# VHH binders against Glutathione S-transferase TCHQD (TCHQD), part 8

Target 1, 266 residues: Glutathione S-transferase TCHQD (TCHQD), of Arabidopsis thaliana (Mouse-ear cress) (o80662)
Amino acid sequence: MQLYHHPYSIDSQRVRLALEEKGIDYTSYHVNPITGKHMDPSFFRMNPNAKLPVFRNGSHIILDTIEIIEYLERIAEVSSGIEDATFNREVVEWMRKIREWESKLFTLAHIPDNRRLYVSKFLRMVVIARMAESPDLASAYHRKLREAYDTEDKLKDPGALRRSKDHLLRLLDEVETKLEGTTYLAGNEFSMADVMLIPVLARLSLLDLEEEYISSRKNLAEYWALVRRRPSYKKVIGRYFNGWRKYATLVKTWMFVRVRSLLRKY

## First folded at step 23 (VHH)

Design w3 (from v5 with Q57H)
Fold by OpenDDE, last read:
Structure w3 (fold): chain B 266 residues (1-266), chain A 123 residues (1-123)
Amino acid sequence: as target 1 above (266 residues)
Amino acid sequence: QVQLQESGGGLVQPGGSLRLSCAASGFTFSSYAMNWVRQAPGEGREWVSSISSSGGHTYYADSVKGRFTIARDNVKNTLYLLMDSLKSDDTAVYYCARDWRYSNYWKPEFDSWGQGTQVTVSS
């Protein structure tokens, strides 16, 4: 089993958390979306949407995050000899709800403009370069370019930004309410619903928004403290984002992007 | 309210082709695995085909493998069933059915159904 992911990718974190919680072994491949690695033709052919993560088990390739998680759940069930197991509907419903909030716009809105725009331009140049190299993929690359421009437009739209924020607030409020009665989202046991939520909270923390969005909610704050103690969290997220470590990958990535841009090596 | 509306059924000769469509509304279409199920007169419901939420994985009953193709357009919120090389035994009401999960790694569990569309294969 192979996982193509990036430690800073929310969906990657979700899948990795799931893998760790289920005790499923996998080979890890880092694909940095900021450096444009996910736009490489070989990877792009397999994953034309250029979204991380990508999970592969032999010939079975899964590109959707929740589908991956469900696949892992199924593997775990089969391995445990559980017959006629059904995934918990409440868990899936929470997963769906959490997924409805797209973090991309929110995240980008909290990145300094100079850096954001620089990376955006860089990635567009990468895509253009890839188009030239692989004309057969031109249509798919064009779609990615369009998406990039659309994202830029949304970032200039105060309404869009507000909607994203409001969506997050509603989600967190719902979570807060749920956690009044249960230790975890789908009950008193850790589930894949939590796997979906934890990276969102981690992102907020990474953006220095923990006080505003997490600590301001009593149950959520307790929940956040609880889940951060899990070995899976420490391995998947803590390893990369705790303390000074959160800057290491970012600085390195930034330097590479700057150098490549200066050299026009896309 | 969740709505599924099938269309595209009709009368066709053996060996002919049809394309069924299912228009979905009232929910996030791309977050659900979708299925086609058919029911012939006097018979029970038979699972025909499934497709994952993203469209990345498809599954078929043995009776239709190689002849039918399930597809979806998540932008248009539409599920399709391309039926080629139709046989008399394919005569049935075809239903679009939603699975509450994203994938098809379990036995299908349907929580929503369309009204169905009649497919008649006859010379």
Scores: ipSAE 0.920, ipTM 0.960, lowest interface PAE 0.5, mean pLDDT 95
Fold by ESMFold2, look of step 23:
Structure w3 (fold): chain B 266 residues (1-266), chain A 123 residues (1-123)
Amino acid sequence: as target 1 above (266 residues)
Amino acid sequence: QVQLQESGGGLVQPGGSLRLSCAASGFTFSSYAMNWVRQAPGEGREWVSSISSSGGHTYYADSVKGRFTIARDNVKNTLYLLMDSLKSDDTAVYYCARDWRYSNYWKPEFDSWGQGTQVTVSS
């Protein structure tokens, strides 16, 4: 089983948490989306939306995060002969609800403009170069370029940013209410609903927004402390959020982008 | 309010083709696995085909494999069934049905149905 991902991608974290909680071994391949590696033609043929993660089991390729999680539930069921009772309609409804929050816009709105715009320009140049190199993929690359401009337009729209924040607040309020009655999001046992939520909370922590969004909610704050003690959290997220590892990743990414921009070698 | 509206049925000769459509509204279409189910006169409902939420994976009943093609357009919120090489045994009311899951790795469990569209294959 192979996973193409990046440790700071929310959806990558979701799939990795699922893998770790189910004890499924896999081969990890890092693909850094800031460097444009997810746009290389060979990877793009496998994944025309250029989104992470990409899951592969033999010739079976799955691109959608929740479809990957459901696949993992299915293969665990086949392997053990026992259906996972914690994977039910309530769990999937929570997963859907959590996924519907658009985290990209929210994240980008909290990144300093100078760094964001520099990387955005780099990535657009990468897409343009790839369109020229692979005419058979041009329509998919064009779609990706259009998505990039749409995102920039949304970042200039204060209404879109407000709606993203309001959506998050509503989501966290619903979570807070649910946690009054249960230890975990979909019951008293850990489930794939928690797998979907934890990376959202980790993103808020990464952006220094815990006090505003997490600590202000008693049940959510207790939940956040609880889930960070899980071995899966420590391996998938905790390991990568310490300062030296973040620094190493930042240095590698920035060096790559800077050198390639200077050389016009996209 | 979840709404599923089938169209494209009709009378066709054996060996002919039809394209069924199902217009979806009132929910995030791209977040659900979708199915076609048919019911012949005097018979129970028979699952025909399924497609995952992304469209990446499709499954077919043995009775239609190689003749029918399921597809979806998540921009237009529409599910399709392209039916080729139609036989008299394909005569049925065809229903569009939504599964509560994203994928089709399990036996479907339907939480929403359309009203159906009649397909009649006779000479």
Scores: ipSAE 0.734, ipTM 0.899, lowest interface PAE 1.1, mean pLDDT 88
Fold by OpenDDE, last read:
Structure w3 (fold): chain B 266 residues (1-266), chain A 123 residues (1-123)
Amino acid sequence: as target 1 above (266 residues)
Amino acid sequence: QVQLQESGGGLVQPGGSLRLSCAASGFTFSSYAMNWVRQAPGEGREWVSSISSSGGHTYYADSVKGRFTIARDNVKNTLYLLMDSLKSDDTAVYYCARDWRYSNYWKPEFDSWGQGTQVTVSS
């Protein structure tokens, strides 16, 4: 089993957490979306939507995060000798609810404009270069290019930004309410619902918004403290976000983008 | 309110083709695996085909493999069933059914159904 992912990708973190929690072994491949690696023709052919993560088990390729998680759940069940099992309805409902909030716009809005715009321009140039190299994929690349421009437009729209924030607030309020009665999101046991939520909280922490969004909510704060103690969290997210390490990958990536841009090598 | 509405059914000759559509509303269509199920006169419901939420994976009953193609447009909130090489045994009411999960890695569990559309294959 192979996972194409990036440590800073929320959806990648979700899948990795799921893998760790289930004790499923996999081969890890880093694909950095900021450097445009996910736009390489070989990878793009497999994953035309250019979204991470990508999970592969032999000929079976899964491109959707929740589908991957469900697949892993099924593998775990089969490995345990459980026949005719079903996933938990409440867990899936929470997974769905959490997924409805798209973190991309929110994240980008909290990145300094100069850096954000620089990376955006770089990625557009990468896409254009790839279009030229692989004409058979030109239509798909063009779609990605359009998406990039659309994202820029949304970032200039205060209404869009506000809607994203409000959505997050509503989600966290619902989570807060739920956690009044249960230790974890879908009950008193850790589940894939938590796997979906944890990377969101980690992102907020990364953006230095922990006090505003997490600590301000009593139950959520306790929950956050609890889940960070899990070995899976430490391995998947903690190792990258602790202390100075959270900046290391970002700085390296930034330098790469700057050098490539200066050299006009896309 | 969750709504599923099938269309495209009709009378066709053996060997003919038909395309069914299912219009979905009242929920996030792209977050659910979708299915086609049919019921012939005097028979029970038979699973026909499934497609994952993203459309990345499709599954077919043996009776329709190679002849039917399931597809979805998540932008249009529409599920499709392209039926080729139709046989008399394909005569049934065809239902679109929603699975509450994203994928098809388990036995389908349907929580919502359409009203169905009649497909009749006859010479």
Scores: ipSAE 0.920, ipTM 0.960, lowest interface PAE 0.5, mean pLDDT 95
Fold by ESMFold2, fold request of step 24:
Order: sequence, then C-alpha cells, then structure tokens
Structure w3 (fold): chain B 266 residues (1-266), chain A 123 residues (1-123)
Amino acid sequence: as target 1 above (266 residues)
Amino acid sequence: QVQLQESGGGLVQPGGSLRLSCAASGFTFSSYAMNWVRQAPGEGREWVSSISSSGGHTYYADSVKGRFTIARDNVKNTLYLLMDSLKSDDTAVYYCARDWRYSNYWKPEFDSWGQGTQVTVSS
C-alpha cells in the first residue's frame, strides 16, 4: 500500500491518521505541493487532479480522501472479520460536514500577499512549462491553471473570505455543542469523524489561531488537549509541528522555489 | 430538499442504444456514491450500476456488464447511464438512487430516489 502525501496537507493528515488508528502498514512518499512536484508528468498521469493525498493498493488507486478512509475501514473489516461499530451514517455525515469547509481559502488568507503571489507565479510557470512539454496532458494542466486563477479571484473577494470564516465558526460551534455530551465527536469512542476534524484544529494551531477558535470554546479546548495525546496524532502531526522540522521544511521549500525561479528552470 | 430527476427514457429497438440522465439538486452531489436501479413491471427492484463519489470506480450487475456504462459529471451535478445492445429484458423504469456513503465497498443503502424514467425495448 502506498501513500503520496505531504505532512502539512490537511487531507494527507486525515488519511495518515486513519492508517495509524487502524494499524495499517503503508509506504510513505512525500510530495510538496508548493514546489510544484505534484505537477510532474509522471505523478500527474497517476493523479490528473494533482491533489494530495493519493492512495494506492496494487492497481487500485483512490484519489478522494473520504473514499480512501472508507476503503481503509473496509479492508480492516475484511482482515479482522469484525465490523467497526464506530463507522456509521452519523460518522460519515460528520466527515461530509467537516470536509465542506474550504480550508485552502482560509489558509491562504493568512499568508502574506507578497510571499503567496511569488509562489503562485512560480507554480503557474511550472504548469505552463508542463503544458508545453506534455501535450497529451495539456487539458488537465489547463484545468489546474484555471483553478489557481479562481483561487486568486476569491482571495480578492472579501465576501468569500468572510463566508469561509463564518462557515468555520458555525462548524466549531456545532462541534462545541456536540462535545458537551460525548468524549469524541460521534460518541465516546474515537472514530473517523475525529480523524477529519483533528487536522482542522491542527491547521488553526499552525496559523497561531488557537486562542480565537479553540481556546474560546471550553469543550473543544478539552477535546484538542485530549486528541493530541493519541499516538496517531503525535506521529502524523505532532512530530511535524515541532520547530526544527517545520523550519527545515520551510527553508527547503523556499530554497527550491527561489533557485528554480532564479535559473528559469520550471 | 434532495431532488433527483431522471430523463432520457423511451422506446428503442432491440440492439439499440439509449442514454439516461439524472439531474441532482439540493445536496452536494460530489459527496455521494450514486446508483442506477431498475424495476420491470410486476418485478422487484434490481440494482444495475454504481459509481463512487469522485467517479473513480464503477460497478455493474452481471446482467448489464459490458453493455452499460455509468458516468457522472460533478460540475453539472448529473449522473448518466449509457445503455448499448439493449434487450427486451432491459425494459423497466430506471431510477437514480443516492447512497449515504462516498464509495461502493459495501452493499448499497439508498437514502434518496428519483421518480424514474421508462425504458422500453420492443420491436
């Protein structure tokens, strides 16, 4: 089983948390989307949406995060012969609700414009170069270029940013209410609903927004402290949020982008 | 309100082809596995085909495998069934049905249905 992912991708963290909680062995391949590596033709042919994570088991390739999690639940059931009572309709509805919040727009709104635009320009040049070199993939690359421009347009729209924030606040309020009566999101047992939520909270922590969004909510704050004690959290998220690994990733990524831009080798 | 509206049915000759459509609204179409189910007069419902939420994986009943193709367009929120080499026993009302899950790794559980479209294969 292979997973192509990046440690700071919310959806990558979701799949890795699921893998760790189920005790499923896999081979990890890091792909950094800021460097444009997810746009390389060989990876793009396997993954024409150029999205992370990508899960593979033999010839079975799954590109959707929740479809991957459902697959993992299924193979765990088949392997053990035991149905997972914590994977039910309520859990899937929580997963759907949490996924519907657009984390990319929210994240990018907290990145300084000059740095974001520099990376955006770099990635657009990478896409243009790949379109010229791989005509058989040109339509898919053009789609990715359009998505990049659409995202930039949304960042200029103060209504879109406000709606994303309002959506997050409503989601967290609903979570706060639910946690009054249960230890975890879909009950007193850890489930895939928690797997979907934890990376959202980790993203808020990464952006230095814990006080505004998490600490202000008593039940959510207790939940956040609780879930960070889990071995899966420590392995998937905690180890990558310590200062040296975060700093090293930032330096490597920015160096790669600057060197490639300087040499005009996209 | 979840709405599923099938169209594209009609009368065709044996060996002919037909394309069914199902327009979806009132929910996030790309977040659900989708299915075609048919019901011949006086018969029970028969599962025909499934497609995962992303469109990445498709499944077919043995009775239609190789002749029918399920597809979806998550931009237009539309589910399709392309039917080739039609036979008289394909005559049925065809329904679009939504599963509460994203994928098809378990037996389907349908939470929403369309009104159906009639397909009649007759000389």
Scores: ipSAE 0.771, ipTM 0.917, lowest interface PAE 0.8, mean pLDDT 87

